# VH-VL binders against NAD kinase (nadK): the designs that were tried, part 164

Target 1, 268 residues: NAD kinase (nadK), of Syntrophomonas wolfei subsp. wolfei (q0aze0)
Amino acid sequence: MKIILVNNRFKENTEKKAQEIAGQLSALNVEVIIDNGLDEPYAGTVDFIMVLGGDGTMLRAARRYGQRAIPVLGVNMGTVGFLSNIEINELAEYLPLILREEYSLEARMMLEVAVFQQQSLLTRVFCLNELLLRSNSPRMLSFALEISGQKLEPYRGDGLIVSTTTGSTAYSLSAGGPIADPQLDAFIVTPVASHIINKRPLVVSPEREISLHLLEEREAIIGIDGQIKMDFGAENRVLIKRAPHPLLMVNLKAKPFFTSIDRSLQRQ
Key: E = the ipSAE of ESMFold2; O = the ipSAE of OpenDDE; V2 = 0.75 times the mean of E and O plus 0.25 times the DockQ between their complexes.

## First folded at step 14 (VH-VL)

Design FF4 (from X16 with heavy chain G27D G56D K57R, light chain D32T; framework fv_ixekizumab; at its last look DockQ between E and O 0.81; V2 from the best seeds 0.77)
Fold by OpenDDE, look of step 14:
Structure FF4 (fold): chain C 268 residues (1-268), chain A 122 residues (1-122), chain B 112 residues (1-112)
Amino acid sequence: as target 1 above (268 residues)
Amino acid sequence: QVQLVQSGAEVKKPGSSVKVSCKASGDTFSSYAIHWVRQAPGQGLEWMGGIIPILDRADYNQRFKGRVTITADESTSTAYMELSSLRSEDTAVYYCARGHTWKTSHGYFDYWGQGTLVTVSS
Amino acid sequence: DIVMTQTPLSLSVTPGQPASISCRSSQSLLRTIGLNYLHWYLQKPGQSPQLLIYLGSDRASGVPDRFSGSGSGTDFTLKISRVEAEDVGVYYCMQALQTPLTFGQGTKLEIK
């Protein structure tokens, strides 16, 4: 059995814990790869991914490994978030189940984000939470939103978020988007400080495609999960689709999502 | 608490196809693999294949040489096994079983369907 | 494919007496993490198979403690300390190390 431990090298406690857990797993004859973000994603075959840390680390893990159909377990290390399933002090208790591969899985829709320069693909990224288009200046953006070829009225504002239901409790929420059931597959399209006061978030079928481009020469950026940033200009287009594969999140411990929302949000 | 209910007995002609259903209740359907095992009259058990519903991925016993198709409908918590080009040797009771892992390997079958008799005769 | 071989193929036992069934695999079923992917099933007359022992030695829920599984690697044994009338049926071992999953021939247990 081979397991990837994903942690954040900038968080000393997660690094230390990763080493400790690696030792424990090795003692059980489990092969361990530690991914602290320094190196390229491990390309070899693995049986399980354990994410040590908070939501940010999970997002990175999802982007790095989410398309490989590998179970991903979020292990919280004292942070507040929505993407961890067990606490670090519970790991020992659930380890036998992990080793026996006796756990439930939850499929979480991911985004496929493709950025183009004219007709040329610049980059393609899969992400768990959201794509953000925002102004890189104090001026508002004017941009076009198309959904499955249907052109909406031009947007004017600071930006736009296209989020998964998983990401609905992330930046989209801060921007006034709805909280969505993580078991539901959908796009959440949330305006960021729209010039139109009553511009409402859209809940869009995962079967549709979303495209964005600027209508004027302005400096903008695209953000992915709050971790990837790239410049976006008038000659660029972004196409957003449902990723071909969901993230397989391990569910060892039942978490009541809706009853925990208020508690989680108050802690942030 | 978990129950697997299979479709009724079938009588088929050689060369035809049969599709057996297995409806699961109780635990999360997509979290466990569903397997198909058959038993010819007076014979032992033979694994045909299994499916991982959440991935819509099936693994097959190559002894069947592509005659078996296993599918799953998550919305109805139902797995299907279709066997084509039926032969007299395919006369057997066909069982669905739940694997206690999400994978088609490493697991044990903790719950079984009641079985479906498929008779192939001219 | 991994070949599973059971012995004996049949046995008659007087009620109250012990019984033992052996299962041998053509390949080790022991994983590096220490798990043996060997499971035992009982098929009572006219019924579907039911799980008895999993991972070599763990009793399934509801299985009497009269049943025990032992062994590792390629050699496994199912033991019944005191056979009862309800134990009549065919016992199967199964390997789940790799696909295709394979069963032993079955061991028919009868009461004398």
Scores: ipSAE 0.843, ipTM 0.923, lowest interface PAE 0.7, mean pLDDT 94
Fold by ESMFold2, look of step 14:
Structure FF4 (fold): chain C 268 residues (1-268), chain A 122 residues (1-122), chain B 112 residues (1-112)
Amino acid sequence: as target 1 above (268 residues)
Amino acid sequence: QVQLVQSGAEVKKPGSSVKVSCKASGDTFSSYAIHWVRQAPGQGLEWMGGIIPILDRADYNQRFKGRVTITADESTSTAYMELSSLRSEDTAVYYCARGHTWKTSHGYFDYWGQGTLVTVSS
Amino acid sequence: DIVMTQTPLSLSVTPGQPASISCRSSQSLLRTIGLNYLHWYLQKPGQSPQLLIYLGSDRASGVPDRFSGSGSGTDFTLKISRVEAEDVGVYYCMQALQTPLTFGQGTKLEIK
């Protein structure tokens, strides 16, 4: 059996704890690969992924491994968020269930983001929360949004967010988008400081294709999960689809979304 | 309480196909693999294949040489097994069963359907 | 394919006496993490199979203490310490280490 331990080497003594957990797993004849963010993602086959830390560490794990159909467990190390399932002090209790594969899975939709230069694919990335298109200067953007070939009236403002339902409680919420049940599959399209009257947030079928491009030369960026930035200009177009595979989140312990929503939002 | 309810008995002619349904209730449908096992009269159990609903991926026993198709409809919590090019040897009771885990290997079958008799005769 | 062989194929037991059923695998079912992917089922007359023992030795919910599983690797045993009338039926072992999942031939248990 092979497990990836994902941590952030700069956060909350996670390095020391990852080594402790790796030792415990090795004593049970489990092969452990530690991913602290320094190296390329492990390319070999694995059975399970443990994420040690908060939502930010889970977002990195999802981008690196989410398309590989590997169960991912969020293990909280102190800061409560939306994406952890168990606490670090409970891990020993749940480890036998992990080894015996006695857990359920919850699917979380991901975005596939393809950025083009003219007609050439420049890069393809995946994200769990959102894509942000935003101005990289004090000037606002003019940009076009197409949904499955349907061209909407041009947007003018600071930018646009295209999020998953999981991302509905992140930047999209701050920009005025709705809170969505993460069990739903949908795109949530939220304008950022729009100067165009009647540009309301949109909830869009996950089967749609979303395209964005600038209508004039401006310095812009594409942000992914609030953690990755890419330059974006008039020569570029971005295409957004539902990713081929959802993130497979491990459920060992019930975590009610609706009864905890106000508390969890205050701790973002 | 988890329950698997299968469609009713079928009588079929050689060369035709049959599609058996298995409706799950009482638990999350997509979290667990659904397996199909058949039993000819007076004979033992034979695994036909299973589906991983969360991945929409089926794994098959190669003995059936592409005659079996297993699908799932998450909106109705129902799995289906279709067996084509029927022969008299395919006369059997067809069971669906739920594995304890999301994938088709390693699983033990903790819940079983009531079985569906398929009779193939000319 | 992993071949599963059960012995005996038929068993006749006086109520209150023990019974023992062997299951042998053509390949080891033990992974290095210490788990054996061998499960046991009982099919009572006219009924669907029901789980008795999983992972070689763990009893399923509601299964009486008189049922026990033991063994590892390629050789496994199901024991009934005191056979009761409701234990009649056919017992099957199944390997789940790899697909295709495969069953033993079955062992029919009857009361004398």
Scores: ipSAE 0.678, ipTM 0.856, lowest interface PAE 1.8, mean pLDDT 91
ESMFold2 (binder alone), look of step 14: mean pLDDT 91; pTM 0.947

Design GG2 (from W1 with light chain F34Y; framework fv_patritumab; at its last fold request DockQ between E and O 0.86; V2 from the best seeds 0.82)
Fold by OpenDDE, fold request of step 17:
Order: structure tokens, then C-alpha cells, then sequence
Structure GG2 (fold): chain C 268 residues (1-268), chain A 121 residues (1-121), chain B 113 residues (1-113)
């Protein structure tokens, strides 16, 4: 068995713990790769991914490995979030189950984001939460939204979020988007400070494709999961569709989503 | 390793339609852009066009009116049609794959062996 | 279209000596977000298809000897063969893949002096 431990090199406690866990796993004849984000993603075949940290670390892991159909376990290290399944102090208890592959999987839809220079593909990014298009200045953006070839009226505002149902409890929620069941596959298109008062978010079928481009000669920003930043200009286009492969999240312990979100919202 | 095999008629008369097919072996067809490039004898390379595995195409504007690139995913094949050929279309035609690392394109990393197509009356 | 211009058209270099080929694009092929230049170099031997040597302006393709190197950014690029070998006699092409249509330089023929 080969396992990747994903941690955050800027969080010393996660790195230390990764080393400790790596030692324990090695003692059990498990091959371990530690990914702290410094290097490129491990290209070799692996059987399991363990994410040590919080939601941010999970998002990074998803972007790096989410298209490889590998079970991914979130191990929370004292943070508040929605993407971890067990606590770090529970790992020892569940480790035998992990090694015996006695766990359930929950498929979470990811976004496939393609960025183009005109018609030329620049890059693709797979992400678990959302794509954000936003202005790089105090001025509102004017941009076009197209869904499955249907051209909507031009958007005017600070930006737009296209999120998964998993991402519905992230930035989309802060922007007024609906809370979605993570077991449901859908796009959520949430306006960010639209010039149109009470512009409603859209819930879009995962079978559809969403395209964005600016309607003016300005520089904007694309954000991915709140961690990746890309420049976005008038000659760029974004195409968003459902990723070919969902993230396979490991369920070792029951974690009720609606109870968790309700509790979280009450704290705000 | 990934290999491209291409075939088609190598001798045409003016006004006929060039038809070439490229088949992909030893790797995935999905996820890639597949291109056709040609090279007249003793000259440089000209990009004809590309097709994504899902069927979206981009063509060189210089040839757009005469070029059709299509894909048959079930066979891991893509094809080139160039209509109304003239002597100027005499060239070695290559199919190629645009590779990517970390989902970022980096160039044509796999090429077919080429097919000489001669247009002569 | 982005025009690619190579210089020189032909280059004769003694064995073991350095060969330098320049390539200029009419527009920048730098993707700033990734800080990557969408520029590739190819080697073509007679009767063979082009072979990818360098991508992203400076990264060697797998299996390419260390004597090959690429440099440059934006619009000006250079392919260098630090010590020319007999098997390096070929035509070399630069290519941009930043925009469509893809465009190639006119080629540089490298020969042994």
C-alpha cells in the first residue's frame, strides 16, 4: 500500500504530524509520500490520500490529486470546516480500517475550469469549491455568461462565482448563494455585488457548460478555491464543466452535513 | 508509449478532396488536442488545425474554408479533409498530439510518421 | 496571427562548438499567470517528423541531451547547443502555442562546418 500525506508546510504542526504518521505507516510496511505543497504533485500510483489539516488543505489536495480516482480522507487538526471526516486524535483508531480498505466513499463533483487565450487552451484546473471572477479595481465588471450556448444578459457587478454543491457553503454562501446538499451534483452561479438588485443565483445542471468572458478591455482576476489567482483579460475565455472524475471522499465516521451547517450558521 | 499511425491516399488530382486518418495507440485519446500539420517539400511547417477529443475544432484561417477535422472517439481516430486541392497542397501531412503537463499544454510531443500527398494533374 | 521568425536561416558550426539559434515572436507568448512561455523547439531530421526538444521555452523534453538548452521570455528566445555533435545536424523550428493558429518559425538548418 502507498499513501500520500498531504499537509501544509506553512503549518508546522501538520508537517510534524505528517512525519510522525509517516513513521508509523512505514513501520507497518506502508509506503508514504509526504506532499506539503512545495513540489509538484506526486506522479506515481497511490492507493490512498490522507489530508492533514483543514478545508484549505483538502482543497489543495483535491486540485492536485482529485482526478486520479484515489480515496481521500480529511483528517482535521483542530480547525473548523466541512471537508474533514475524522479528527487527528481518532486516526489511530481508524487506521486499521484504512489499511484494510474498510470504508465508504462519497463522490463529490468537481469543476473543470479551462482558461483560453482566445480559442487556444492555456490551462485546465480542477477544483472542489468554486471559480471566482472578480474585478481587479473598484470599478464593476461587465462580462458575458453563457450556459449551454444560451447567452444571458450581460452581467454588471463585482464578479461571479461558479461553485459546486460542495462549494455552496464556501464563498458562494457569503455572496448570497443557496446551501446545497453535497450529495447533489449541480453548478451554483452566484452573482457578486451585481448592479441588478436582487439578482438571483442560478442552480444549473451538471450536464451543462458555463462560459465567461469580459465585455470590456479590462483586467480581472480568476480565483480558484480562494487559493489560486490568475489574471483574466479581454482576450481570455473560461469554460466550466463538470470534472470527468469526482473527488472520492472517504467516510470512516458519520458526519451529518445539515446538522453541521446549521450549527455553523448559528455561530455567525 | 503513445504512437500515431496515419493513412490515406497519397496521390490526388486537382480539385479532389484530401482525406487522411490518424489513429492513436498506446494511450488515451481523451483529454488531448489532436492536430494536423503539413510540410511542403523543402519548406517549413504549417499548422492546419486541431480537434479536441470532444469534437471542438480550431482551424488555420488560411485553410479554414477548405478544412474539416473530425473525430471518431470510439476508434481513437481523427481525420482531415481538405477540399479543392491544388499543387500548392502537395506536402507531407503529419498528425500530432499536443501534450500537457499538469493540464497545461507544452507542445506537440507525439507525431505520426507523415503521409506524402502529391497533387498532380 | 503570431509570426515566428528564426535567425539565422542556416548555421554551420564546427564539431564541439556552440550553436545558437534565435527565435522572435511578433507578440508575447508569456502566460503571466503561470510565468510560462508557450514556446517550443523542435528538431527535424530528413524524412522524419519533427521531434519536440524544448517546451515552455526552457524545459527539455524527456530524453533530450543536456547540451540542448532553451532560454528567453516574452518575444525573444534562443536555442543553444553547447557542444555540437554530428547527430545534431538537422533543421530546428520554434513554435508558439499561446494562440491559434499555431505558428512555426521558418526553420534553421544546422550543419557541420
Amino acid sequence: as target 1 above (268 residues)
Amino acid sequence: QVQLQQWGAGLLKPSETLSLTCAVYGGSFSGYYWSWIRQPPGKGLEWIGEIYHEGSTNYNPSLKSRVTISVETSKNQFSLKLSSVTAADTAVYYCAREGFLHWTPYGMDVWGRGTLVTVSS
Amino acid sequence: DIEMTQSPDSLAVSLGERATINCRSSQSVLYRSYNKNYLAWYQQNPGQPPKLLIYWASTRESGVPDRFSGSGSGTDFTLTISSLQAEDVAVYYCQQYYTTPRTFGQGTKVEIK
Scores: ipSAE 0.920, ipTM 0.966, lowest interface PAE 0.5, mean pLDDT 95
Fold by ESMFold2, look of step 14:
Structure GG2 (fold): chain C 268 residues (1-268), chain A 121 residues (1-121), chain B 113 residues (1-113)
Amino acid sequence: as target 1 above (268 residues)
Amino acid sequence: QVQLQQWGAGLLKPSETLSLTCAVYGGSFSGYYWSWIRQPPGKGLEWIGEIYHEGSTNYNPSLKSRVTISVETSKNQFSLKLSSVTAADTAVYYCAREGFLHWTPYGMDVWGRGTLVTVSS
Amino acid sequence: DIEMTQSPDSLAVSLGERATINCRSSQSVLYRSYNKNYLAWYQQNPGQPPKLLIYWASTRESGVPDRFSGSGSGTDFTLTISSLQAEDVAVYYCQQYYTTPRTFGQGTKVEIK
C-alpha cells in the first residue's frame, strides 16, 4: 500500500507530525511519500492521500491529485474548516479502517479552467473552490460572460466568481452568493461589486460551459482557489467546465454539513 | 509509450481531396491537442492545424478554407482533409501530439512517421 | 502570426567543438504568469520525423543527452551543443506554441567541418 502525506511546510507542527505518521506507517509496511509543496507532484501510482492541515492544504492536494480519482482524507491540525473529516488526535482510532479500506467516499465537483491567448492554450488547471476574475487596478472591468454559447449582457464591476458548491462558503459567500449543499453539482456565478443592477448570482447546470473575456483593454487577474494568480488581458479568454473527475473525499466520521455551518464559518 | 500510426492515399490528382488518418496507441487520447504538420521535400515545417479531443479546432489561416480536421474519439483517431489539392500540396504529412505537463503545454512530444503525399502536375 | 527566424541557415563545426544556433521570435513567447517560454527545439534526421529536444526554452526532453542545452527568454533563444558528436548532424528547428498558428524557424543544418 502506498500513501501520499500532504502537508504545509510553513506550519512547523504539520511537518513534524507528517514525519511521525510516516514513521508509524512505515513500521506497518506502508510506503509513504511526503508532499510538502516543494517538489513537483508525485508521478507514481498511489492508493490513498492523507492531507494534514486545513482547507488551504486540501485545496493544493485537490489541484495536484484530484484528477487521479484516489481517496483523499482531510485531517484537521488545529483550525476547523469545511474540508477535514477527522482530527489529528483521532487518527490512531481510524487508522485500522484506513488500512483495511473500510470507509465511504463523497464526490465533490471540481472546475477545469483553461486560459487562452486568443485561441491558443496557455494553461489548464483544476480547482476545488473557485475561479475569481478581478481588476488589477482601481478601474472597473467591462467583461463578457457566455454560458454554453449564450452571450449575456455585458458585466461592469470589480469582477466575477465562478464557484463549485464546495466553494460556496469561500469567496463566493463574501461576494453575496448562496451557501450551497456540497452534494449538489453546480456552478455558482457571483458578480463582485457589479454596477449593473440586474446582475444577480446565478446557479448553473454543471453540464454548461462558461467563458469570460474582457471587452476593454484592462489589467485583470484570474485567481484559482485563492492560491494561483494569472495575468488576464484583452487578448485572453478563459473557459470553465466541470472537471473530468470529482475529488473523492474519504468519510470516516459523520460530519453533517448543515449543523456545522455556523461553527465552521466562525473560525475562518 | 504513446505511439501514432498514420495512413492515407499517397498519390492524388489536382482538385482531389487529401485524406489522412492518425491513430493513437498506448496512451490517453483525452486531454490533448492533436496536430497535423507538413513538410515539402527539402523544405521546412508548416503547421496545418490542431484539434482538441472534444472537437474544437484551430487552423492555419493560410489553409483554413480547404482544411477540415476531425476526431473519432471512440477509435482514438483524428483525421485531416485538404480539399482542392495542387502540386504545391506535395509534402510529407505528419500527425503529432501537443504535450502537456504541469498545467502547461510543452511542444510536440510524439510524432507519426509521416506520409508522403504527391499531387501530380 | 509570430514569425520565427533562425541563424545561421547552415553551420559547420568540428567534432567535439561547440555548436550554437540562434532563434528570434517576432513577439514574446513568455507566459509571464508561470515564467515559462513557450518555445521548443526539434532535431530532424533525413527521412525521419522531427524529434523534440528542448521545451520551455531550457528544459531537456527525456532521453536527450546532456550536451544539448537551451537558453534565452522572451524573443531571443539559443540551442547549444556543447561537444558535437557525429550523430548530431541534422537540421534543427525552433518552434513557438504561444499562439496559433504554431510557427517554426526555417531550420539550421548542422554539419561536421
Scores: ipSAE 0.699, ipTM 0.871, lowest interface PAE 1.6, mean pLDDT 91
ESMFold2 (binder alone), look of step 14: mean pLDDT 93; pTM 0.956
OpenDDE, look of step 14: ipSAE 0.912; ipTM 0.963
ESMFold2, look of step 15: ipSAE 0.655; ipTM 0.856
ESMFold2 (binder alone), look of step 15: mean pLDDT 93; pTM 0.956
OpenDDE, look of step 15: ipSAE 0.914; ipTM 0.963
ESMFold2, fold request of step 17: ipSAE 0.694, 0.669, 0.697; ipTM 0.872, 0.864, 0.871
ESMFold2 (binder alone), fold request of step 17: mean pLDDT 93, 93, 93; pTM 0.954, 0.955, 0.954
OpenDDE, fold request of step 17: ipSAE 0.920, 0.920; ipTM 0.967, 0.967

Design GG3 (from W1 with heavy chain S56D; framework fv_patritumab; at its last fold request DockQ between E and O 0.87; V2 from the best seeds 0.82)
Fold by OpenDDE, fold request of step 17:
Structure GG3 (fold): chain C 268 residues (1-268), chain A 121 residues (1-121), chain B 113 residues (1-113)
Amino acid sequence: as target 1 above (268 residues)
Amino acid sequence: QVQLQQWGAGLLKPSETLSLTCAVYGGSFSGYYWSWIRQPPGKGLEWIGEIYHEGDTNYNPSLKSRVTISVETSKNQFSLKLSSVTAADTAVYYCAREGFLHWTPYGMDVWGRGTLVTVSS
Amino acid sequence: DIEMTQSPDSLAVSLGERATINCRSSQSVLYRSFNKNYLAWYQQNPGQPPKLLIYWASTRESGVPDRFSGSGSGTDFTLTISSLQAEDVAVYYCQQYYTTPRTFGQGTKVEIK
């Protein structure tokens, strides 16, 4: 068995824990790769991914490994989030189950984001939560939104979020998007400070494609999961689709979504 | 190891349609842009166009009116048609794959052996 | 279209000596967000298809000898062969893949002096 431990190099406690866990796993004849984000994603085959940290670390892990159909376990290390399944102090208890592959999987839809220079593909990014298009200045953006070839009216506002259902409880929620069942596959298109008062979010079938491009000669920003920033200009185009592979999240412990989100919202 | 095999008629008369096919072996067809490039004898390289495995195409504007690139995913093949050929279309035609690292393109990493197409009356 | 211009058109270099080929693009091929130049170098031997040597302006393709190196950014790029070998006699092309259409330099023929 080969396992990747994903941690945050900027959080020393996660590094120490990764090394500790690596030692424990090695003692059990498990091959371990530690990924702290410094290097390129491990290219070899692996059987399991363990994410040590919070939601941010999970998002990074998802972007790096989510298209490889590898079980991914979130192990929370004292943070508040929605993407971890067990606590770090519970790992010892569940480790035998992990090694025996006795766990359930929950498939979470990811976004496939393609960024173009005119008609030329610059890159693709797979992400678990959302793409954000936002203005790079105090001025509102004007951009075109197209869904499955249907051109909507020009959009004016600070920006736009295209989120998965998993991401519905992230930035989309803060922008007024609906809370979605993570077991449902859908796009959530949430306006950010639209010029149109009460511009409503759209829930879009995962079978559709979403295209964005600016309608003016100015610079904007594309954000991915709140961690990656890309410049976005008039010559750029974004195409958003459902990723061909979902993230396979490991369920070792029952974690009810709706009660969790309800509790979280009550604290806000 | 990914290999491209290409075939088609190598001798044409003016006004005929060039037709070439490229087949992909030893690797995935999906996820890649597939290109056609040509090289006249003793000259440089000219990009003809590309097609994504899903069917999206981009053509060189200089040839757009005469070029059609298509895919047959079930066979892991893509094809080139160039209509109304003239002597100027005499060249070695290559099919190629645009590779990517971490989903970012980095160039044509796999090429077919090329097919000489001669247009002569 | 982005025009690619190589210099020189031909280059004769003694065995073991340095060969330098320049490539200029009419527009920048730098994607600032990634700090990557969408520029590739190819080697072509007679009767063979081009072979990818360098991508992202400075990264060697797998299997390419260390004597090959790429440098530059924006619009000016250089392919360097630190010590020319007999098997390096070929035509070399630069190519941008930043925009469509993809465009190549006119090629540089490298020969042994």
Scores: ipSAE 0.913, ipTM 0.964, lowest interface PAE 0.5, mean pLDDT 95
Fold by ESMFold2, look of step 14:
Structure GG3 (fold): chain C 268 residues (1-268), chain A 121 residues (1-121), chain B 113 residues (1-113)
Amino acid sequence: as target 1 above (268 residues)
Amino acid sequence: QVQLQQWGAGLLKPSETLSLTCAVYGGSFSGYYWSWIRQPPGKGLEWIGEIYHEGDTNYNPSLKSRVTISVETSKNQFSLKLSSVTAADTAVYYCAREGFLHWTPYGMDVWGRGTLVTVSS
Amino acid sequence: DIEMTQSPDSLAVSLGERATINCRSSQSVLYRSFNKNYLAWYQQNPGQPPKLLIYWASTRESGVPDRFSGSGSGTDFTLTISSLQAEDVAVYYCQQYYTTPRTFGQGTKVEIK
C-alpha cells in the first residue's frame, strides 16, 4: 500500500507529526510519500491520501490529487473546519480501519477552471471551493457572465465568485451567498460588491458551462481556493465546468454537517 | 507510452480533398488537444490546427477556409480534411498531441510517423 | 500571429564542441502568472518526425541527454548542445504555444564539421 501524507511545511507540528506517522506506517510495510507543498505533485500511483492539517491543506491536496479518484482523509491538527473527518489524537484508533479499507467515501464536486489568451489555453486548474474574479485596482470591473450560451446582463462591481457547494461556507458566504448542502452538486454564483442592485446570487446546475470576460480594460485577477492567483485582462477569458471527478473524502467518523455549522463557521 | 498511428490517401489530384486519420493508442484521449502539422519536402513545419477531445477547434488562419478537423471519441481518433488541394499542399502530414503537465501546456510531446501526400501537378 | 525566427539557418560544429541555436519570437511567450515560457524545441532526424527536446524554454523532456539545454525568456531563447555527438546531426526547430496559430521557427540544420 502506498500513501501520500500531505502537510504544510510552515506548520512544524504537522511536519513533525508527518514524520512520526510515516515512520509508523513504514514499520507496517506501507510506502509513504510526504508532500509538504515544495515539490511538484507526486506522479506515481498511490492508494490513499492523508491530509494533516486544516481546510487550507485539504484544498491544496484536492487541487493536486482530486482528479485521481483516490480516497482522501482529513486529519484535524488544531483548527476545526469543514473538511477534516478525524482528530489527530484519534488516528491510532482508526489506523487499522484505514489499512483494511473499512471506510465509506463522500463525493465532493470540484470545479475545472480553464483560462485562455484569446483562443489559446494558458492553464487548466481544479479547485474544491471557488474561483474568485476580482479587481486588482481601485476601479470597479465591468464584466460579462455567460451560462451555457445564455448571456446575462453585464456585471459591474468588485468581482464575482463561482463556488461549489463545498465552497458555499467559504468566501461565497462572506459575499452573501447561501450555505449549501455539500452533498448537492451545483455552482453558486455570488456577486462581490455589485453596483447593480438586482444581481443576486444564483444556484446553477452542475451541467452548465460558465464563462467570464472583462468588458473593458482593467487589471483583474482570478483567485483559486484563495491559494492560486492569476492575472486576468481584457484579452483573457475563463471557462468553468464541473470537474470530471469529485474529490473522494474518507468518512471514518460521523460528522453531521447541519448540527456543526455554528462551530465550524465561528472558527473560520 | 502513447502512440499515434496515421493513415490516408497519399496521392491526390488538384481540387480533391485530402483526408487523413490519426488513432491514439496506449494513453488517454481525454484532456488533450490533438494537432495536425505539415512539412513540404525540404521545408519547415506548419501548424494546420488542433482539436480538443470534446470537439472545439482552432485552425491556422491561412488554411481555415479549407480545413476541417474532427474527432471520433469512441474510437480515440481524430481526422483532417483539407479541401481544394493544389501542388502547394504536397507535404508530409503529421498528427501530434499537445502535452499537458502541472496545469499548463508544454508543446507537442507525441508525434505520428507522418504521411506523405503528393498532389499531382 | 507570433513569428518565430531562428539563427543561424545552418551550422557546422566539430564533434565534441558546443552548438548554439538562437530563437526570437515577435511577441512575448511568457505566461507571467506561472512564470513559464510557452516555448518548445524539437529535433528532427532525417526521415523521422520531430521529437520534443525542451519545453517551457528550459525543461528537458524525459529521455533527452543532458548535453541539451535551453535558456532565455520572453522573446529571446537559446538551445545549446554541449559536446556535439554524431547522432545530434539533425534539424532543430523552436515553437511557441502561447497563442494560436502555433508557429515554428524556420529550422536550423546542425552538421558535423
Scores: ipSAE 0.711, ipTM 0.877, lowest interface PAE 1.4, mean pLDDT 90
ESMFold2 (binder alone), look of step 14: mean pLDDT 93; pTM 0.957
OpenDDE, look of step 14: ipSAE 0.899; ipTM 0.957
ESMFold2, look of step 15: ipSAE 0.691; ipTM 0.868
ESMFold2 (binder alone), look of step 15: mean pLDDT 93; pTM 0.957
OpenDDE, look of step 15: ipSAE 0.904; ipTM 0.960
ESMFold2, fold request of step 17: ipSAE 0.679, 0.644, 0.701; ipTM 0.866, 0.848, 0.875
ESMFold2 (binder alone), fold request of step 17: mean pLDDT 93, 93, 93; pTM 0.955, 0.955, 0.956
OpenDDE, fold request of step 17: ipSAE 0.912, 0.912; ipTM 0.964, 0.965

